# Designs tried in a protein design chat: VHH binders against Serine carboxypeptidase-like 19 (SCPL19). Part 13

Target 1, 268 residues: Serine carboxypeptidase-like 19 (SCPL19), of Arabidopsis thaliana (Mouse-ear cress) (q8vzu3)
Amino acid sequence: SLLVKSLPGFEGPLPFELETGYVSIGESGDVELFYYFVKSERNPENDPLMIWLTGGPGCSSICGLLFANGPLAFKGDEYNGTVPPLELTSFSWTKVANILYLEAPAGSGYSYAKTRRAFESSDTKQMHQIDQFLRSWFVKHPEFISNPFYVGGDSYSGKIVPGAVQQISLGNEKGLTPLINIQGYVLGNPVTDKNIETNYRVPFAHGMGLISDELFESLERSCGGKFFNVDPSNARCSNNLQAYDHCMSEIYSEHILLRNCKVDYVLA
Below, E stands for the ipSAE of ESMFold2; O stands for the ipSAE of OpenDDE; V2 stands for 0.75 times the mean of E and O plus 0.25 times the DockQ between their complexes.

## First folded at step 4 (VHH)

Design t3 (from s5 with L100V L104Y; framework vhh_sonelokimab_d1; at its last look DockQ between E and O 0.01; V2 from the best seeds 0.00; counts 0 for: pae E 20.3 > 2, unsure alone 64.6 < 65, placed apart)
Fold by ESMFold2-Fast, scan of step 4:
Structure t3 (fold): chain B 268 residues (1-268), chain A 125 residues (1-125)
Amino acid sequence: as target 1 above (268 residues)
Amino acid sequence: DVQLVESGGGLVQPGGSLRLSCAASGRTFSNYAVGWFRQAPGKEREFIGAITWSGGSTYYAVSEKGRFTISRDNSKNTLYLQMNSLRPEDTAVYYCAAHVKYGYGYRTAEEYDYWGQGTLVTVSS
């Protein structure tokens, strides 16, 4: 695992503890799942631990760190088409909880598979992989075994979250070790305004170089800076958002964002 | 196994364009994610761009924003790098590289398993 001391877009060192790493799972260690781990700012030894899940390939758990319940948010006023500036949020769940953001299944964020067969997934397979991930993660982080544990996720993860809890509980009943101190689960994004999050995605993609200047300018002009709940009669905006969706589907841009979060390249 | 051979390098004036090719041998080219890296003397290998095994996703170094475009033709076992608006600082040996990590197209050089011998690009007046 790696302790991350700084992030692109945030001035100076991080005022919270961030760890990233891989956990090997699967029959022969043929799947590598990537995680971000933020320790509680209050009392990490005793505060709750939650795993935060996202749904589907291309939906990075970095969204939870940035948008849902993590310590960072975009500074909208200062976004100028370069790396988006980041600021601390006063309503982060990491003020009172430890949060483990998991990139699952393989193909989400930095998570990958070593064979084509291992890359293929289903809801049931993903639920089993999350349980395998947690058993292995707790072996490497035994200091958190006794913390009350929760499984959380956005509404898109509605069937995965309850299924993962069921797999954890079944594993505990069968005597799998280490025993996970599971207390329940949480669904939704209570700290994120969905419309604001959606509106930031388009400027963020442009700032990361993932869409052309021409497309971004067309989106700004035709949509008036509002990229959600578009008036159905606004064909120009709708057409430009369709072009945006097509471009983003080809890139799987979350991988670029995740790379920029590693400490390997320190910009002052 | 896969062997990679780059071609298309040479001398070009600032502001010019070049298209590099990478020919792959082996029947399993479509199973590999492939990328382009460059290295100037005395510097570490720098990532330029990558394309997934299916060709469905591309990843670029942010610093190259729109100047470079990666593509592949699995029917010809060939990878391409289109370079536009070249600058003297783009002078380097350009390498084609491959790995078999399904679902992931952007990695550091250390994570690529197969490398070509490189092709020199010189941008000078």
Scores: ipSAE 0.238, ipTM 0.560, lowest interface PAE 2.7, mean pLDDT 74
Fold by ESMFold2, look of step 5:
Structure t3 (fold): chain B 268 residues (1-268), chain A 125 residues (1-125)
Amino acid sequence: as target 1 above (268 residues)
Amino acid sequence: DVQLVESGGGLVQPGGSLRLSCAASGRTFSNYAVGWFRQAPGKEREFIGAITWSGGSTYYAVSEKGRFTISRDNSKNTLYLQMNSLRPEDTAVYYCAAHVKYGYGYRTAEEYDYWGQGTLVTVSS
């Protein structure tokens, strides 16, 4: 995991604690789930901990962070051809709660699987994976085990949110550890702005060190800052996006900083 | 790569205290969790505790809670183990270790990627 001190589009250091990372799940670690974790600004030791799930079509957990209840929002309501500025929100839930924004299932955002079988998803598999993720995450964050815990998400999260609560409760009853202090769930209205969110993912991956400076600069130059609905006749942009997508599918947490995607991938 | 060097071992009396240091060289610690293990003669390496890179969170084996304190100074690339109320059964070679892999548990040696050579602590009988 990585303590993030600055973000593309936000001026200066972040005035809140943001952690990102991967948790390996599955039988042999064949799924890597990416998360954002924002500590409460009030009392992280005693304040509630919530996992926020985004269930909208093609929308990742960054939608929760940027459009629902997190500490940041894009400034403005129009895409202007560059990475939009970020600003603080006054009404963030992270003022009084610790919030974990999970990218699930594999294939959402920065989360990936190592095999086609591990990549296949169903509602039941997602619910189980969320429970696996949480147990593993709490092992790495034992200071939060006792906090009151909630599962939240937008209404597109449908059965996933209450189903995850059921899986957590069943795991506790079976004696799976760490025991999770589950209190309930919260559902909200869908919030999505896929064009802006999708376009931010490439600069964000660069800011997190998931892609090299060289690949990011090549993407920026060839794509003109637009990484969705690209002109298929723009071969340099298309090739760079394929390299980006391939790199994201092959990423391993222990080697993010030691091996760089620019060295190991062949453009299609 | 990260290289780890332990120091501060030696002979102490029962009930005494000792502070071990683990100096790291190579990459900055910001992406590592680091911890301490010990190995008595004829036994497997035993987990003592670990500290994470981000929040200063520590995790201890139950048997060591309250006597041992782990701290980390990222600006000096150094991990410390403060040991108090030492007993003869604490006699062992003490290792520091680091790992970057995200996964289940910090308790087993197989989860750690980088190891020091060890420093001997002897608590007289």
Scores: ipSAE 0.000, ipTM 0.106, lowest interface PAE 20.3, mean pLDDT 71
Fold by OpenDDE, look of step 5:
Structure t3 (fold): chain B 268 residues (1-268), chain A 125 residues (1-125)
Amino acid sequence: as target 1 above (268 residues)
Amino acid sequence: DVQLVESGGGLVQPGGSLRLSCAASGRTFSNYAVGWFRQAPGKEREFIGAITWSGGSTYYAVSEKGRFTISRDNSKNTLYLQMNSLRPEDTAVYYCAAHVKYGYGYRTAEEYDYWGQGTLVTVSS
């Protein structure tokens, strides 16, 4: 592990404690998971500890650190070929919590596998790997074992976080050490039930005022409340959905406050 | 079930243009968002872009810088990829993909249930 006192793009020393490192997991130690650990800026000893899992899947957890709930953010929007400047955020969760940003699975960020086979991953495998990571991490950080522990994540992590919590709990029940003081989990913009989520896009758009009452009513009548995987022979529904798409064409579907500029920024 | 067949690949000089097509089977083509991926030898498969079921919205990888344009014709069950200003680094097998029935995102291969066999594009002088 390494204590990071300064970062390129940030003027002066970091005003918070940042640790980075690798944890070897697997029986053969063929997976190395990288992490960023930011201590609470209030009371590390008593404040909750959260592991943050960035979605994608396979996106670097640096996205959590810099784009979600961490203490740092980039100044500006685009890379101009130079070291991007960094600034402190006012909304950081690290103001009241210890956050462990994990890059998982192997291939995410700086995390890697030593064999081709070890690079193979699944959601289930990732859940197990997270538990293994935490057990090993806590051994090296015993001062945090008693902290209330949460699992957090966003996007695709909606598929991982609940399972990870379950795996941790099961591990505890099986007597794995150290006992993890798991309290719950937090999800942001999570992938959960794709069926419900997909269908809800239309009523969501209406609720946000992106489509008219008239169009929404027409959609409900013609599509019967099912706005996905519709029968192509239902011309009325198809036409209304086309109108819906037209209304949404200039809006970034994954962030309705942004314009659809044909360029999709990927959190990698 | 959807079958996808890519065509239009071949050899092209740097700076040249190429238009790929993807023919989809069945009448369910219009139910799916569809996208293009490519994979160069020894590299990971990477997202190029996607288009919604009606063609109302398109999404592109940042690296494409507007060189590539995706369109579709649902009446012909066909997806297109117009590639301009081609570079040697664009050399890859290009894949057409159809989105999952209840898809969420567009940028990862996991979001797509159906894949074509791919068509090779070689950019070389």
Scores: ipSAE 0.000, ipTM 0.185, lowest interface PAE 14.1, mean pLDDT 90
ESMFold2 (binder alone), look of step 5: mean pLDDT 77; pTM 0.802

Design t4 (from s5 with N31D; framework vhh_sonelokimab_d1; at its last look DockQ between E and O 0.07; V2 from the best seeds 0.00; counts 0 for: pae E 19.6 > 2, placed apart)
Fold by ESMFold2, look of step 5:
Structure t4 (fold): chain B 268 residues (1-268), chain A 125 residues (1-125)
Amino acid sequence: as target 1 above (268 residues)
Amino acid sequence: DVQLVESGGGLVQPGGSLRLSCAASGRTFSDYAVGWFRQAPGKEREFIGAITWSGGSTYYAVSEKGRFTISRDNSKNTLYLQMNSLRPEDTAVYYCAAHLKYGLGYRTAEEYDYWGQGTLVTVSS
């Protein structure tokens, strides 16, 4: 795991703790699920803990963090050429709850599988993986095991959310440990501009140390801060995006999250 | 679902060049990681290189770096392998392959779901 101190678009250090990381699941650890975790601002030891699931095309768990119920928001919900600044919200759910934002299934956002077999997805498999993720996550965060626990998500996750609650309950009944203090589920509807979220992934990868300063600066300069729907005649931007994609694919293939990528990763 | 057909193989002198094509039908390559493998007589299938997510990233086996170029034309749903400076050890059946763009691992044959029938390349004087 990693404690994140700053994010692109937000001035200065974050005034709250943001933890990110991967949890390995599956029989040989062949699925890596990425998450964000924000503690409650009020009383993290006693306040509820929720896992927030984001489904559907075009969104990742950062959509929950930035567009739904987390402590940050873009100043505006429409794409206007560049990513708008981030600001704190006055009414985030993390004022009174601990929230874990999960990217699932493998292939969503930064979550990945190491083999074709592990990549296969179904609703039942997703529900199982969420339960596996939680049990492993609670081993690493035992101070939260007794908190009232909820599964939440947007309406696109409608059947996954109740199914995950059922899977957790069945796991408890079968004696899987740690026991999870499951109380129920919560559904909400996000309102998002998917272009803003898509464009943020490159600065986020840089902020996480997944790509080098050199590659990121080259991307910013050549692409003008726009990394989607790129003009194919912009050869410099296209080449830099190719280097970026190569770097991200190599990181996943070698299971290295801290390896910096350089501009010269483009090999052809 | 996806059908892959390689073409462009044949007999080439050492030092020569060939361009292989892989035509896909049924679905577009933009949804897939796509790549080239080869299998020499009596050997296991060997990774050559791949294009992954977005169509802009290419990877090559270290031993093939600098001689082979992979490119993709999504408007024709076609993957290409340009091979230069060919050597007798490049003699093999060449296969194209594809799997979902939402996945990791592109270097082993197990990771690919769809395969062509192969095209024979013979490098001989």
Scores: ipSAE 0.000, ipTM 0.114, lowest interface PAE 19.6, mean pLDDT 71
Fold by ESMFold2-Fast, scan of step 4:
Structure t4 (fold): chain B 268 residues (1-268), chain A 125 residues (1-125)
Amino acid sequence: as target 1 above (268 residues)
Amino acid sequence: DVQLVESGGGLVQPGGSLRLSCAASGRTFSDYAVGWFRQAPGKEREFIGAITWSGGSTYYAVSEKGRFTISRDNSKNTLYLQMNSLRPEDTAVYYCAAHLKYGLGYRTAEEYDYWGQGTLVTVSS
């Protein structure tokens, strides 16, 4: 693995810790998956760890690092057709979480296969490869084994994310080592039922430290664990969800590009 | 093993065009991903662009601004670089390179296993 101290377009050294590397997977080590790993700026030893997936080879996981939930953004008004200038965001999830951005399947970003057969992929194969990647990654990063672990992704990863969680759980049940401390998953711009997604976002935000214990407990109590299709006469639940929306609003705006990996006004 | 030989370099006037060829000897050229690099005197080797083994994806350096086009003809075991609107700063030795990494985004010299000898392109009046 490589510790990255600077990036083209960003002036000076990076104020966060960024590691990149390859993990060999497949039956003969025929697939090399590339990752970007950003440690939490708050407390990496205890903060949640999330793997962030982007769907297919149309977008690399660097879109997540730069635009979706990472510490950097492009300065659109300063881009002149050379190296795009970069700036820090105030709303990065990496201020409260460790995020592992995975380039999968082979053909996404820097990830590749050593044989033509290994390069051939499917959704099911990708789900298995993500599990294999994580088992190998945790062997090399044992200090993160105990952190609460989540699988996240954008709307194009809607079927891959739940499938990867299922493969991780099955591997744990079968006794695969190391045991992964899987706690759940998150989808951005969800293609699944919006009501179900909303119900999972509140616990996730609490787990990530994005809302207080007091607010989370108040939400559970006043809303009965149901955070969608709320009875308008339930003022306590409605007020608590408004407080939740306010807390998330400063983060949400920087994730408006979750459905786009390339912003034409900046890069083209 | 694949062996690469570049050709088509020479002297060209500013604003002119050149097409470089890279001929591969070997029976498995269609399995290789291939790319073009250049190196001006006193400078580091610079990525120009690459094409995957299938020809299904191409990658280009932003600095060329659409003036260069990469293509391949697997039936002839040949890689091409079409260069248009040439400028004096395009003067360099041009290299073709190959590797067997399916799907890799091909941006650095270290990721290539096989290299040609280079062909000199001089853009001058």
Scores: ipSAE 0.383, ipTM 0.634, lowest interface PAE 1.6, mean pLDDT 76
Fold by OpenDDE, look of step 5:
Structure t4 (fold): chain B 268 residues (1-268), chain A 125 residues (1-125)
Amino acid sequence: as target 1 above (268 residues)
Amino acid sequence: DVQLVESGGGLVQPGGSLRLSCAASGRTFSDYAVGWFRQAPGKEREFIGAITWSGGSTYYAVSEKGRFTISRDNSKNTLYLQMNSLRPEDTAVYYCAAHLKYGLGYRTAEEYDYWGQGTLVTVSS
C-alpha cells in the first residue's frame, strides 16, 4: 500500500488521507485488485466504512472517487491534452465516512489477473472476490474491523452489491475471519430488474410532467401498461409510443434536467 | 443475445448522401441503446454517434459537424445512419453496435457488447 500525499493536477498536498494498493485474491493469488481508500475527514475511527463498487461492469472505481461521492473532481469537462486540474468537492461522502473504492473485477482500472482463466469473471464470481478482498484488506487494516460497514455502488453494481452483502454475511456465518461488521448497502441509480426499469420510463416521464395525462392514459390503454418490447402489430400503442418519443426528443433521457444535446465529446 | 446486421453501404461520390440500416434480431431491440462506429484501413475504430433506447437522446462525435443523423425505429428493430455531404475521408467500414452495459457513456467501443459485421462505404469521385 501507498499513502498518497499529492496528485497531479491538484495544487499542494491533499487535505485528506488517501491510500492506494493491491490486494491479492484467489487461492493461487492470481488476481490483484486495486483500491483507493479515503479516510473520513471527520472521525475515521468511528465513522462508517463503505466499500464502493462502480458499475459498468468493469468501470474503474476512480469514477466513484472523481465523479460520484469522492472528495475530488476535475475542474473542467474537456481533456485538452494536459494534466487535468483537480479541485475539492463540497459534497463528498468522505466528510463523514471512510470509503474504499474497489476496482473490480480484474480488468477494471488497475486491477489485473495473472492468467487468462483468472481474468474471466462473472457476477457471482465478483461477489466472492469482493468478500475475499475485504477479508484480506481488513487483516491489513485491523483498526477498521469494528467500524460499521456498508457496501455501496451505482449503475450495474445493482446486480453485484446485494449479492456481495449476502456473500459477506454468509462468510460471517461460516466463521470466516475477520468478522465483517456489515450493516447494509446503498445503491445509486442501480440496475435491478431490467424489464421493470425499462417499463417504468414512461410512468416516470408522466410523473415528472414530461408527458401529458392524456398521452399517458392513451399509452396505458393502448399498451396495457407494457411500454417495452411491444407488439409491432399494435398500431395504436406504437403510435402512442411514437408520440411519447416526440415529447422526449428534446430531453436527455438519462438525465431529465438536461437538454438533449446532439453533440457529445468523444474521449480519446 | 442480439444480432446486428448492417446494410446500405456502397460507392458514393463526394458530396453525396447515403443511408445505412442496422437490423437487430429479436424483440429486445428497444431495451438497448445503439450506436454507429467506423473504421478506416490502418486506423482505429472511431465513434460516430449513439441513440438511447427510445430515441429520446442522441450523441454525436464532435467532429461529425451535423452531417450525420442517427435514428431508430423500434417497431422495425432497425437503426439508421443518414450521412450527408460525404467526403473521401468518410471511407470506412461502418459498424452498428448495441449498448448492453450500464455504464456512464456511449462514446467508446468498450461500452458495447454486440456488433454487426460492418458495411463498407466508399466515397470517391
Scores: ipSAE 0.006, ipTM 0.196, lowest interface PAE 13.0, mean pLDDT 90
ESMFold2 (binder alone), look of step 5: mean pLDDT 76; pTM 0.792

Design t5 (from s5 with R27F S30D N31D T52S G56R; framework vhh_sonelokimab_d1)
Fold by ESMFold2-Fast, scan of step 4:
Structure t5 (fold): chain B 268 residues (1-268), chain A 125 residues (1-125)
Amino acid sequence: as target 1 above (268 residues)
Amino acid sequence: DVQLVESGGGLVQPGGSLRLSCAASGFTFDDYAVGWFRQAPGKEREFIGAISWSGRSTYYAVSEKGRFTISRDNSKNTLYLQMNSLRPEDTAVYYCAAHLKYGLGYRTAEEYDYWGQGTLVTVSS
């Protein structure tokens, strides 16, 4: 694992403890799942531990860190072609909880698979992989095994979150070690400015390699850096945003390597 | 012994065409997505294009606007880049690279597993 002292867009060192790393799961370590881990600012030893899952397309778990319940947010300005400035969130959940942001399944954020078979996903497979990830993660972080543990996510994760809880409980009953101190789950919709969130999701998708440079430049030119509340008479911007939406809808596809988000696929 | 060997670089005049090849050996080429990156003096390495392991999907940087075409021949373990309507700003060292991490984006140089040593393309009159 790696302790992260600074992040692009935030001036100076981080005032909270952030760790990132990979956990190998699956047969022969065929899947590498990436995580961000933020310790509670109040009392890490006793405060709840939550794994946060993002179920909607178009945003990795870093959006949870930035927009949902984490310590950082954009200052509220529209994207202007420069790295967006970040500031501390006054109502972050990490002020009272330890939060583990998981990039799952393979193909989300920096998480990847070493074979095509391992890359293929389903709801059931994802639920099993979350359990496998947690068992391995707790072996490396035994100091958190006794903390009350929760599985959390937005409403788009409606069946994955409860299913993961069930899978963890079944694993506990089957004798899988370490025993996870599962207390329940949380489904929530954090308060965000939808326009700001939408404007920055497009640059993040581009930075993550999920959309082509061609589509991103076309979006910047036609939309003027504003990717929400688009005038319907601006057909170029509307068409390019439809291509973006189509591309992002494929984020959980088992055939992600067969998808291509070229600008020409939207042109009339 | 894994190798990626670029060839086809050289001096061309503006408006000219050039075809780069990358010969792969020492690994199962068909399992890898492969791509082209370039680096001009004083600049960071930038993505040009990539092609999936099967050849069915291609990914391009926007600035080419159809001037560049990536292709592969799995029977020959070879990657190609056809460059048309070349401009002085295309002058750079061109690298081929191979990527095995299913699910990671193809435009991020750090995610590629194997790299060639590069071939210089100079576009000048």
Scores: ipSAE 0.013, ipTM 0.412, lowest interface PAE 8.1, mean pLDDT 75

Design t6 (from s5 with K101T L104F R107D; framework vhh_sonelokimab_d1)
Fold by ESMFold2-Fast, scan of step 4:
Structure t6 (fold): chain B 268 residues (1-268), chain A 125 residues (1-125)
Amino acid sequence: as target 1 above (268 residues)
Amino acid sequence: DVQLVESGGGLVQPGGSLRLSCAASGRTFSNYAVGWFRQAPGKEREFIGAITWSGGSTYYAVSEKGRFTISRDNSKNTLYLQMNSLRPEDTAVYYCAAHLTYGFGYDTAEEYDYWGQGTLVTVSS
């Protein structure tokens, strides 16, 4: 893992602790899952630990770091082809919780698979991979084993989030180590603004790491650089734009960000 | 079809640097993700790193992070590997390879569609 001291677009050193890294999973280590880990600004030793899931092929969990519950946000939506400026948010969940943002399944953000078979995913496979990831992650972060642990995600992760909790609980019951101190799960309903010009927003999202390089490159190739008024017979472009919409659905509208983001909670 | 040709190999002193090039001909190189692999005598082919077709993402073998840098110039149909702080154990034949599929198989030689002939790098005094 790597401790990140600064980020492109943010002036000066980060006032929170950010770690990134890979965890190998699968029988032969044929899947590499990437994560962002932000420690609580209050009391990381005792505050809750939550894994935040928003992934899908082409999506990046960095949407959670930037828009859903993390410490950073864009200063504005201006984009001139360079790194956009970032600022701190006053309503970040990381002020009271440790949050682990997982890029899953393979093909999300920086996460990848070494073989075609390993790349293929399903809801069930993703639930198992999340459990495998956590068991391995806690081995390397034993100081967080006793913290109350939650699985979180957006409403699009409604099946994955509860399923991952079930897999973790079952693994604990079967004696898998380390024992995970699972306490429940959290679901949210993020809002996006689809009226914003897509041709501008697709390169912007890529520049910010909100979508994977693979998705962006597929969008450029299949859509010919035009991401609106797409011919519906162009199935590759249409499918890639649907993946883009899914990733961006995690981003709250500017009005909601300024007026207190609200998240509905469902406790297990 | 795509043909890849490596160049820039040779004898280097330990601690030295070397820049390898891989020139592509045939179909447009910019349509492919590309990677570097090496094979030392008596060993299996091992992954060094890969770069997506736009140059937007790079993936490295953990052991090579910081010493090796991959880059590409699509206007010249060329892939590069900058190798710094070379060690005797870096002695190998270095291959470039091209891969069509996104998001998987970058570490796996059998997923690559086209291969160069290799260029020998010897790190010795």
Scores: ipSAE 0.000, ipTM 0.161, lowest interface PAE 16.0, mean pLDDT 73

Design t7 (from s5 with H99D R107T E110H; framework vhh_sonelokimab_d1)
Fold by ESMFold2-Fast, scan of step 4:
Structure t7 (fold): chain B 268 residues (1-268), chain A 125 residues (1-125)
Amino acid sequence: as target 1 above (268 residues)
Amino acid sequence: DVQLVESGGGLVQPGGSLRLSCAASGRTFSNYAVGWFRQAPGKEREFIGAITWSGGSTYYAVSEKGRFTISRDNSKNTLYLQMNSLRPEDTAVYYCAADLKYGLGYTTAHEYDYWGQGTLVTVSS
């Protein structure tokens, strides 16, 4: 595993502890799952530990680190088509919890399989692989075995998250070691008011240069500064929000750091 | 502050159906994730299911999957639990609980800060 002191787009050393690494799983070790691990800023020895699963095959867990519940956000400085600048956020679950971001299944982010057969995945296979990953991860991180443990993820992970909890519980009942201190699971958005988050994202994207001045001015005029729960009869606002979503979708695909890091927001 | 008021409990025959309602008061109803729990005398609170603040995700205890359905109507500031194929062992006080901070569907009772007073459901012939 590697302690990460800096990230592309963040100026200077990271003020939080970030570890990355691979865990080999499968009967022959033919699947390598990549993780990002951020320790709690408050009390890592006793604060909850959560594994965060990113939604959908091919999605990167860096989206959780950047946009969902992690310590980083895009900076409101100039964006010139290279790596977007990053800054710290005051809102982050890592201020009160340890979070393990898992890239699963193989083919998501940096996770890979050594054979074609091992690359094949299903919901059930993924649930089993998550349990296997955790058993192996806790062997290498025994200091966290006693922390209350949760499985978390976005709405797309709604089937995987409960299934992973079931596999963990069954493994505990069968006497698999180490015993995982599973307390429950968490699904959905970490921000309780998604409308406030959505409203913030449009001005932030403009500040970074990710959308044009013309689009932003049109959004402000047509939407009156409110970018959520838009009246369906306000076609101009709705059309401009669709243009915004299209721009953000294309930008995520162009950056290795942000590949598949689109947050699934419903904008209208 | 947040208040939750359950209603719709009562006596129902085995195999019957019942719909519970949970009315939330306050400006931030749309920000709450809500969990349904039940408790029989002398037992711990048991998780039934939860729905996120947006209604975009619902989660159920395995034992209740297929029999119970959670929904919400943000325009009416009300949440529902539809219970079908009721059995005598479903007899309990049913509680509505809200997570106002994160809007997430936790399965653990201690993650919920706000609770209703409960509504009694009795399944008996």
Scores: ipSAE 0.000, ipTM 0.119, lowest interface PAE 19.1, mean pLDDT 70

